VH-VL binders against q9vpl3. Designs and how they scored, part 37

Target 1, 224 residues: q9vpl3
Amino acid sequence: RGKINIQRPKAPHYERARVVAVTQPKYPELPKAKSCFKTRAERTQQQQENPYNEIIAREVRNWLDHSRLVAFFHLSSITADDIFRVRVQLHKQNLHLKSYGSKIIEQAVKNTRYEAIVPLFHSNHCIVFSPDPEKTAALLRIVRRVPQMVLLGGIVEETMLSRNQLVAYAQMPGLHAVQAQLVQTLSQAPGHLIQQLQAHQNSFVQVLDVHAKNQMNEETPKST

## First folded at step 1 (VH-VL)

Design d5 (framework fv_ontamalimab)
Fold by ESMFold2-Fast, scan of step 1:
Structure d5 (fold): chain C 224 residues (1-224), chain A 122 residues (1-122), chain B 112 residues (1-112)
Amino acid sequence: as target 1 above (224 residues)
Amino acid sequence: QVQLVQSGAEVKKPGASVKVSCKASGYTFTSYGINWVRQAPGQGLEWMGWISAYNGNTNYAQKVQGRVTMTADTSTSTAYMDLRSLRSDDTAVYYCARDEYYDSSGYEFDYWGQGTTVTVSS
Amino acid sequence: DIVMTQTPLSLSVTPGQPASISCKSSQSLLHSDGKTYLYWYLQKPGQPPQLLIYEVSNRFSGVPDRFSGSGSGTDFTLKISRVEAEDVGIYYCMQSIQLPYTFGQGTKVEIK
């Protein structure tokens, strides 16, 4: 059912198009009622049609591969000026603040040793990269003054660390041997990990206590 | 290590429903989809449908459309297949199999669950 | 639906001898991305299927080099250069270029 006024003398194309649109039946679509799925071939086609996402994902993989320190943060609402100031402070310490979409991060880390990080990025987030793991202490000092950034965890020397483990790592400046032991222990199988973590925790506590006492007995190095 | 562990065998009467689970471990669950494939006794493999663990999108084979519901629980890394109005020809071993969400490796159905036997008899 | 047809349906092989399985699709499995969406699976007795060959000719990790896949368009072949006892089972080809995903009817390989 349609009405078209063929006798209309003025701008017939525009008026005719409007009449046709109004008289056409409308079928409301219920998105929840239909299955949405794409075959692997169709997903591949979409990636090739939009190579931008793959280019950015490759950038993320490059950052992960060339950074010995990666820290993950939840990011609450923050002004452009405030985040810029944080980025400047971090840059002075060779710390690089980056933000990427969740799908890009998933694409970047898929089929890599870093797949486990994907759930961290289902909410608003940002990542800090550095080639220097000794900068973990500097990172935590800077973000301590930024309540909008909440530490979730990180990767140090290719080993995933929880928030608490990363904080502990930051408290050992200038103790590279102890840091290496922590990284090695965290890469152990779960069954052996419990016993070794207990042994290494005792060792780390002793080393930290001795180091703290040595710092108190000597001038504390300004760069430490 | 990638592993898919399925629920135990079920015996059902015609008209009943069955819910099979598939618990994933050793990989990022939300990066992959889960296919469901069945095999009737002495027969070949028949694809039942697919679910994305990332967004919950599904696609079901025409033969079971309207009788099947696939879901995924990301908190437990577990996929489910609920098949209703069971018939004797639904008697089969039901497998879950991982499907790559992004086309980086080229693999399809690269890891499979051990299978769940569902027997429908009166 | 794409129909996958395997020949032979059953194959009895003396250990150390070669085996060859054919798979034909009712439509081309070549996509515009240059990839051919053809896969081979082995189901050993009492076990779930396992991926053997992906995208026509690529061996999955851990698959011995005595297995090789070849073909293009609609005609594909799986070859085993020397069949061993552990190769006994049912072999399936599969296409994933379009929904629904479809399997061949299977080829049973057994030792004489």
Scores: ipSAE 0.000, ipTM 0.409, lowest interface PAE 11.1, mean pLDDT 76

Design d50 (framework fv_ontamalimab)
Fold by ESMFold2-Fast, scan of step 1:
Structure d50 (fold): chain C 224 residues (1-224), chain A 119 residues (1-119), chain B 112 residues (1-112)
Amino acid sequence: as target 1 above (224 residues)
Amino acid sequence: QVQLVQSGAEVKKPGASVKVSCKASGYTFNSYGINWVRQAPGQGLEWMGWISVYSGNTNYAQKVQGRVTMTADTSTSTAYMDLRSLRSDDTAVYYCARSDEYGGYFDLWGQGTTVTVSS
Amino acid sequence: DIVMTQTPLSLSVTPGQPASISCKSSQSLLDSDGYTYLYWYLQKPGQPPQLLIYEVSNRFSGVPDRFSGSGSGTDFTLKISRVEAEDVGIYYCMQGIYLPRTFGQGTKVEIK
């Protein structure tokens, strides 16, 4: 029971509950050793870390096995608020953003058909998983608005696709038959995946650079 | 620079065919779709069709279905629209436009090619 | 096919005054991916169309902040807070969710 002020209306005060982000695995932080000599306890800690790494690697393999869409990204510096917003947007579309250390990725994919992707993860990276390949367009649309995330390539329906092939797959939202035909056509393309990913990554960076320059030029003209 | 550059104006007689080119530069050609949109004198925009540059898959508007063929040459980064059995109502400016990666909007347009069909 | 209807078809505006253009679609432009595939273009005299607004309300790069888009479902509006001489041209809405892609009939904006 309040009084409505028509001259200076005040917005009602509301508190919004925050959604807890649950899409990133937790890594235990281990003490640094700065000595060439290790105690028995330190050697035991090193041994314990090896079993933990295998557990997380198995988690990554499970995500790969149960996802019909997997996308690989280079990740530049991003604020906690921005990454939280991205995770929330992705989660609404059943897209799960995960970040794993390079050694964990290597351990997860070694001796698999995806081992060739390991060099892509020597820099800062993240991976998006989804059971629904129809979400590829939604994924790329969300990520296009996040310049810190640069698409490197992915896997759709167990088929490794370069950046350009994944983008082509996403071009026709809501048209299942066209999307299925694109995957069929793309999977028949010859060539080495790694070379394609490197070449297309460079082309994507060039497109972003040109777009950024155009944005800057368009923002500078000021009407007097 | 990111641009689409189209071939020059054409004057054709009814029943002839015309092939318009659209050369892309400054971006990865096969990452985007190419749409063709025409505009008759004093009229609005009319979508003609779309091609996935990488796959070669096309979709054409019902009004021109059977008379149009859209192709793309990735080696020269050039898209083509071939329109046959020309009628006077095909007189228009024909634009190529790249669709955003997700098929929604046309963020880059060619300068347009005037096609005049007269007897 | 999705029918796009624009109102008004033409309007004359004194420089510095606001302008508003309506666009109505024959069915919802909201896709299962959560995005609304409604776009606004401006065609200046003698030039190709240029993208102004994507996905209802997002200004394309370099588009002045005097342009704003709003709406949902089937009803959309493009507003220009203060029309300038460079804003003269024909404005089109487009739906991108279904094939064929379809445009509104266009709204001609002229300076008085």
Scores: ipSAE 0.000, ipTM 0.464, lowest interface PAE 12.7, mean pLDDT 76

Design d51 (framework fv_ontamalimab)
Fold by ESMFold2-Fast, scan of step 1:
Structure d51 (fold): chain C 224 residues (1-224), chain A 122 residues (1-122), chain B 112 residues (1-112)
Amino acid sequence: as target 1 above (224 residues)
Amino acid sequence: QVQLVQSGAEVKKPGASVKVSCKASGYTFNSYGINWVRQAPGQGLEWMGWISVYSGNTNYAQKVQGRVTMTADTSTSTAYMDLRSLRSDDTAVYYCAKDFEDSYGLYYFDYWGQGTTVTVSS
Amino acid sequence: DIVMTQTPLSLSVTPGQPASISCKSSQSLLDSDGYTYLYWYLQKPGQPPQLLIYEVSNRFSGVPDRFSGSGSGTDFTLKISRVEAEDVGIYYCMQGIYLPRTFGQGTKVEIK
C-alpha cells in the first residue's frame, strides 16, 4: 500500500516572512478611543463574562447531568503521551477524562448542591465522568498506575462522597438498588457515627456480596 | 518487615469445621486484601478466596462456596478462614497472602504466611 | 476458569546452566487497562511461595537479575540465565485477570 504524504503548512522562512509582512493587506484602524482607552473595569468585565466560558460551563453541566459517576483528581505534571494513554484506557471502560479551568467549574456548579467542590479545583485538576457507577472499581485500578493523578473524591448517584467513601463504594459490586442504599449509608457517617458506618458498611458489603454471587450463579445456565 | 503469621496445624475428622487465623504486621492492615490459597500434599496451588479488609467484601472459589467464610478483625490485624463440612480432599496446607497494591480490587500476592497444615482423617 | 499449562513439569539442570519454563493460558491475560496479569512464584522446599515476577517481566524486590520473564497474550516464559543451588524448588505461573485466580501445575527445578 502507498501512503499519502501529508504536509502541513509551515511558517514562512525568515526571508519569506519579511516579504509577507510587508505585503499584508492594510485595514483601516479602529478609532483610538474605542480600541486603546479601556478602563480596568471594562477589561475585567470582558474577561469575566467571556461567552466562551459560558459555553464550556454548559458542557460541564451537561456532563454532570448525564453522569452517574463523577470523580475528582489532583493532577501533577504529566506528559501529553502519558495522559493520552490514560484517556484511551479510561475510554474503553466508558470513563471520560476531562480538564476544565477553576472559573469554569465554579460557573458550572454555582447555585447547585455541588458548589462545595469548588475549593478542590484551585490546584491543577481533572475530572472523570461516566454514566455507569459500576465502573468505579475499574477507574480506581487504572488510576493507581498513574501517580500524577490523586483521587480527591467524587459524586455517585447525585451524592457527594469523600475519597475513602468512594474507595469503599468501589469494593462493592452489586445491583443498582443495593448500591443506591449503600451510597445513602456512606454519605451519612461522619464523626460520632463512624462505628455505625463500619457496622452498616460490613452489612451492606455482605448483602452486596451475596447479591453479586447470586447474580453470577443466575447468569450461568449450567451453574449448580 | 511485612509479616503474616498463621495459626498452628489442625487435625479434624470428616464433617468437622476448621478456623485458620492469619495475623498481619508491618503494613496498614485495612488497606490491603487477604487471599487464601491451599496446597494438597504433592499437588499444586489452588486459590480459595479473597476478602477486602477495608470493606469486608468477600469472593470465594466455586469449589468451596457455601462452606467457607472469610472474615477480618481490624482491631487485632487478623484475618480468618472458616471451612465447614470438611472432607478428606480438604487435607492441605492453607496459606494466607496479601494483595500487592491498595485494595481497589483483587490482584497478585506479594507476601505469604508460613502456612497451616489441615489434615482431615477418619 | 482460565486454565494455566506449564511445560516442562520437571527439569534437572547442571549448576550454572540456563533453564526455561513455559506457561500457556487458555485465554488472553491482557486486560483493558493495558496490563498483562501474569505472575511467577517460586516455592522452595519447606517454604511458602514467594513472588518472583509480576506483570510478565518485572522483578519483585530482592529477586536476582538472572531471572527474567517474557511473553504476551497467552504464551509466557520464565528464564533463569544460570541456575544456582538456591533456585531449587517448584515454579508456578498465575493469572490475575479473572476470578478465580488460577495457577499452572508447577515446574520442579532440581540440580543434576
Scores: ipSAE 0.005, ipTM 0.448, lowest interface PAE 11.2, mean pLDDT 76

Design d52 (framework fv_ontamalimab)
Fold by ESMFold2-Fast, scan of step 1:
Structure d52 (fold): chain C 224 residues (1-224), chain A 122 residues (1-122), chain B 112 residues (1-112)
Amino acid sequence: as target 1 above (224 residues)
Amino acid sequence: QVQLVQSGAEVKKPGASVKVSCKASGYTFNSYGINWVRQAPGQGLEWMGWISVYSGNTNYAQKVQGRVTMTADTSTSTAYMDLRSLRSDDTAVYYCARGPDYESSWEYFQHWGQGTTVTVSS
Amino acid sequence: DIVMTQTPLSLSVTPGQPASISCKSSQSLLDSDGYTYLYWYLQKPGQPPQLLIYEVSNRFSGVPDRFSGSGSGTDFTLKISRVEAEDVGIYYCMQGIYLPRTFGQGTKVEIK
């Protein structure tokens, strides 16, 4: 045999280009913490004006139209492993966690009864869909163990509910008639719903801002 | 800190009515329902009913249905249980109770009032 | 209504010895949501009941680790590995799956 472990000499310009590509530092992309799970919207999250966005927007409208329970969450940074466990647990309860870009959400709900939810999606977010509104209690029980997910509000039987109203709905004994009456009562006073949903979002933002300021201040040395 | 503070002991004659109060503090009153549980002297626990503070909807145990009314006043954060046509076997300690934080209040009971003794005697 | 049956109804235990209480339901307490709606309470003399165990086996905040719950379906057990004087009282199981909420008859635990 010949010298099998010695590479044949090549032109300097070709070898130099390859060496540069190999030694160039590669920064791994940070996990996409602002989205709960892989979705078509998450894979194509380019914030570009594209006809393809209308296809995903139609998918979102389909989820909204065929789900009797929709819950909106603010999402903080969470590991891929933790979020996968949450998705599996939710899926066992027929609860489907999705994440979509804010532009796609806006396109999906514009000129519909759900336009009012758009402000909820100006920060990191995710949405849980279910055809079964009686799963609201199960949803809240799962989410209480995930501090990175903060409930903002939801839609039950096509009626928009604040966080407190959705929690109240979860307290019902699982009787369809009783739940229907609650939804009817809640729909009689929808005036403050958006303000309440925004207040929850603002409260979380304020907590983060105070924490950030406190972290900065505790590191400031004093001179005497 | 969540607290449920109940009204004082009552002594009533058979056929009379009693109204027990349960004042809530330390949480958003409208976000949790209130359950009522009673305990006759030397006996076990008996569920009486539940009220959704937000909606006003109620569900009562069959044994007292028609004689009991549960209400809540959101302006004072106080729940009430009104029991009518009292019998000697209604003699019991009556508790109000709330469910766990971040969950349905009627699923199980994390927070209990101190109890109100109601004695029915001739 | 779901009937909850506890055995024994009374236990007299020497301090430091273990105790075991059984609770049986007339119907499965496992719901379609995958949770089992079985809870344990302790009522100390002159006090309201206090939550010990939720959803079969989860210790409530502040409950000592000598308490443990186990079981599935219709058959449940509460164990105290080493009974202390502060554990004296009446123990109740409760089902939370359906209305009306129903309790076992209670098990009185007392120290010899």
Scores: ipSAE 0.000, ipTM 0.447, lowest interface PAE 14.1, mean pLDDT 76

Design d53 (framework fv_ontamalimab)
Fold by ESMFold2-Fast, scan of step 1:
Structure d53 (fold): chain C 224 residues (1-224), chain A 121 residues (1-121), chain B 112 residues (1-112)
Amino acid sequence: as target 1 above (224 residues)
Amino acid sequence: QVQLVQSGAEVKKPGASVKVSCKASGYTFNSYGINWVRQAPGQGLEWMGWISVYSGNTNYAQKVQGRVTMTADTSTSTAYMDLRSLRSDDTAVYYCARETGDYLYEGMDVWGQGTTVTVSS
Amino acid sequence: DIVMTQTPLSLSVTPGQPASISCKSSQSLLDSDGYTYLYWYLQKPGQPPQLLIYEVSNRFSGVPDRFSGSGSGTDFTLKISRVEAEDVGIYYCMQGIYLPRTFGQGTKVEIK
């Protein structure tokens, strides 16, 4: 027999144009801040009164309400071209990478059971949404090759999961009933997740403090 | 359909260089890495190196490091393997293979037909 | 480098009978991401290798259900429930967890 055709046929994909439009850098960035002589307080009030912020907050709420998989990431410095390629790769798996300002996230989740996640977004972040929770394995596979994206936790079937719980879910997709049972077994109240993440933040701060003390102790004799 | 088509057979003298091409079609070229694997006559498979078309990063097997360069031209969807200072033990069939066919796994799922490189005097 | 060891190196099988190939790695192929990066390839005479099994036990597209993979950690097995004439060739296991990627020495399967 001759050469074996081992490829899967792909349906025509027209979502690429939408992904490109969504992932393109917003421009201009720097001139906007410099063109304004308003005080910090005036700028904060203007942001609160901006109708655009409420529209985007509603978009975020819609994504949260209609996604059966939501994953939260810390995002380190990354080029626009690199994040665009990651976004395209994720989109092929029906995974939608979105970046929103912390204030918009806060407005989206206020008075919801997810309000407790707000502290996670005090630094650079991004969120991946999908209607398909079985895509958790695909998500973790793709993100493994993007060191700038660090998984913090997520929501599966409206249940808040820690990083480790989300990884466990990815390893055992199982039948629908088994997946539901697993989510119940792995689930914790949002307060528990926040406490665990705050503990990790405190541990990181402690590591930085120890490192700083070790540097000082190498230059100066240990004082304690 | 997804396929990798390699350049034709080469006969070289010791000390010469060879550049093998691997033209990709049927998929988004920059979304997948390209591995190069060789097979000496009657021997098993030996990994030579890898290039991430996405990032441009390369990693080469120790045995050929310093003599090999792997590149990719995204405008022509073509990967290249340039091997210099050829020795008789470089005589092999050289294959290109894409790194993943599905983001759920890592492995070489689509292979080129192979390019025979013979190094003799 | 991770060393991959296959046994046996050669098998002669009567058509319709089962065949089993073992692959052992010098260290665990389970990554911290929860996946085990073990692959099985078949190279038919005069052809390039073709992927049979990815991540230990998953059949690649178009691969017949008579092929199955199993194992964990460092010990892996490829089974063919009933060997057919088209299954003749050299079978290789490969690890993909670390660079360099390494292959087993190969197992030649022939029909007697």
Scores: ipSAE 0.000, ipTM 0.413, lowest interface PAE 16.4, mean pLDDT 75

Design d6 (framework fv_ontamalimab)
Fold by OpenDDE, second read of step 2:
Structure d6 (fold): chain C 224 residues (1-224), chain A 123 residues (1-123), chain B 112 residues (1-112)
Amino acid sequence: as target 1 above (224 residues)
Amino acid sequence: QVQLVQSGAEVKKPGASVKVSCKASGYTFTSYGINWVRQAPGQGLEWMGWISAYNGNTNYAQKVQGRVTMTADTSTSTAYMDLRSLRSDDTAVYYCAREGDYDFWSGYYMDVWGQGTTVTVSS
Amino acid sequence: DIVMTQTPLSLSVTPGQPASISCKSSQSLLHSDGKTYLYWYLQKPGQPPQLLIYEVSNRFSGVPDRFSGSGSGTDFTLKISRVEAEDVGIYYCMQSIQLPYTFGQGTKVEIK
């Protein structure tokens, strides 16, 4: 009793195959039930046509314009609850977590100085805004505890920074401290320069004096 | 202090155009939008449209679409509303209002209003 | 367009008494961001409207504590715990969840 190989049924005899092929009722292809699920494209198009998008775009612009610290994050498999928790933590530090659609961001930053950020928004993302660039360290501290939030980059004081640059920035002594140090260094520089300049002048005068003395000694005829 | 100061009253004939100005002061003009809202005598408030002082984008109410043009001059921090083909039913007090988000958490609302400009359309 | 319906259209209140104004929207004003885009404005006689309440229940800066907003979805209420003479005017609810922005008909509040 030949083991009916259920995985590779023997192709029916050619004649049988022909009869079966001809007798197979050509059921009209049931119109592929347009899956009631609006294609991603349709959803995206609907989002584009939403008159509310402009309002949201305005919000994004306002945030960008009023923030001295902006950080962009990729979100990987984060729950709403986790987002809420992070939001609360950030809020306590006057950090504002927002999430916008990529199209909205694109619309918001189109023909603006922020247009360069558009490529960062190809996936699930969130943005943290702050009026205080000194909060960068606090932001990074909080986010480090959230593995689902991956830092992509940011804007600090109108300068776009890479992830590494943001991390470096956060480790730096406050801008004011650096500025103060710079001022101190600069204030010391003129003093040193003046000293060096004076030293050279003094040396030159000394050399001239020696030369003058030597000339006077040569002109004194050895009275024989 | 944040203020919006509008131009003076206008009397126009049907078919004419009116241009109302709204000068903003006390805030960064380009950071906010300007709404225009009108109020016919004894009637309620009607939103006419919005302009972004940031990028100049506009959205107009359907009722006035085609007849209204909103502009923003960033150099003078002044918003303008031009309404054409005036009709008697356009008689109203016209308000400009700033769309503000003062705490960055609030929604979109009109927090500062101009004093209003009366436009009378009379044959 | 979202239709905003206020009730009553007029209210005469004795000073010191409470007042309540209802606003109903034809659609939910709850956005996916969790905010409800309902606002209350007061227009005093001869003045432009002024913002009272934003996002249903938040008092705008400078607004007295006697004003409170409540509601959800499509039903909203503005309450004045003790009406004062300065509260006379027309109250408007507004939605901003969808363009065009739309206002209620207004509720005229007068003192008896």
Scores: ipSAE 0.000, ipTM 0.480, lowest interface PAE 12.8, mean pLDDT 84
Fold by ESMFold2-Fast, scan of step 1:
Structure d6 (fold): chain C 224 residues (1-224), chain A 123 residues (1-123), chain B 112 residues (1-112)
Amino acid sequence: as target 1 above (224 residues)
Amino acid sequence: QVQLVQSGAEVKKPGASVKVSCKASGYTFTSYGINWVRQAPGQGLEWMGWISAYNGNTNYAQKVQGRVTMTADTSTSTAYMDLRSLRSDDTAVYYCAREGDYDFWSGYYMDVWGQGTTVTVSS
Amino acid sequence: DIVMTQTPLSLSVTPGQPASISCKSSQSLLHSDGKTYLYWYLQKPGQPPQLLIYEVSNRFSGVPDRFSGSGSGTDFTLKISRVEAEDVGIYYCMQSIQLPYTFGQGTKVEIK
């Protein structure tokens, strides 16, 4: 819960370990229970409706509340080994890569001013948190080498910024006054900002659809 | 590197129990579930059950329902399968395999498997 | 339980020639979410199974492009455009739309 807790990777892990221990299944599967033959859909639905998601949603809210930099990414197919390597590189810069289900994010931001970001997370996604907004340049440098991570936008000093606004912020000289003034100026177009964030995600989803539909064809048509 | 390392081979008599461990490393343990799959000598693959490392929810195959207990210890990133009242037809290589749970990027498929644990039940 | 039936049960292929394995399910594997929960695994001698194809046609990371999956509903095919020595082993299809997860009986691929 403080900067120390959000900066330490193990703090959320220890909290989750305790949650799992406390949240043992209320009723073990009985030998005679026909519900043991559930479909994948029923298992997935049961997991999504799990009330313990509120505990993880609280964790997400704490990350949002205590991070001065939050960056949202669309995440294409990537191996666990590759994403782990990216996490290590980001962690060296005090950048924390997290992945949460869309239901958990929805629960976390419900009734907050960030509720509008929920549509961004209907596809594969990940979020990078940091207490240090000056690390935005380091973040962009690292993800430049990870084509599977597509920047959608973010939050800097509690102000939502589009992809282009985050890039502009990263390239500014390190004077707090100049950075604060840019953030103030950018915060005066909230409707346009949200639309731009969703447009980027929708464009990428369209690219994935084209790729998926034409996967058995020898070429992957890029519609550009 | 993402890896699942299982405990060593076991030889048991009918009626005994066996507990196989599966230690995970190189990823966030609670973001994935663990499947247990067995393979009798010269036979195909048979699914035994699944456990969520996130909340401890389990689902067991009917053939072993009532004889199996799957657990996960998040503090050691280790999953366990405890099979009781062993029969000769439980002789098999037992595999653990991770499957995506709450994170969409991991997918809902068994992508990383342990090396296998041979369990022999001899009368 | 959903029954998965593979044909053929074994095949011998000359190196560089194509191979095709069929998998038929007793029930549709198409979910209302639009996804088809069909997977292909390869078990090389003395090794655990390894994922080749997920959700019918998606190659898993590191899987060569000579492997391709196709099909819909209850009828699925795994194709290897040119079989290499390293491709020998037993191939399994699997469904995860319904518990218990079930596997086909396996197709042994050998090289001549």
Scores: ipSAE 0.000, ipTM 0.407, lowest interface PAE 19.6, mean pLDDT 75

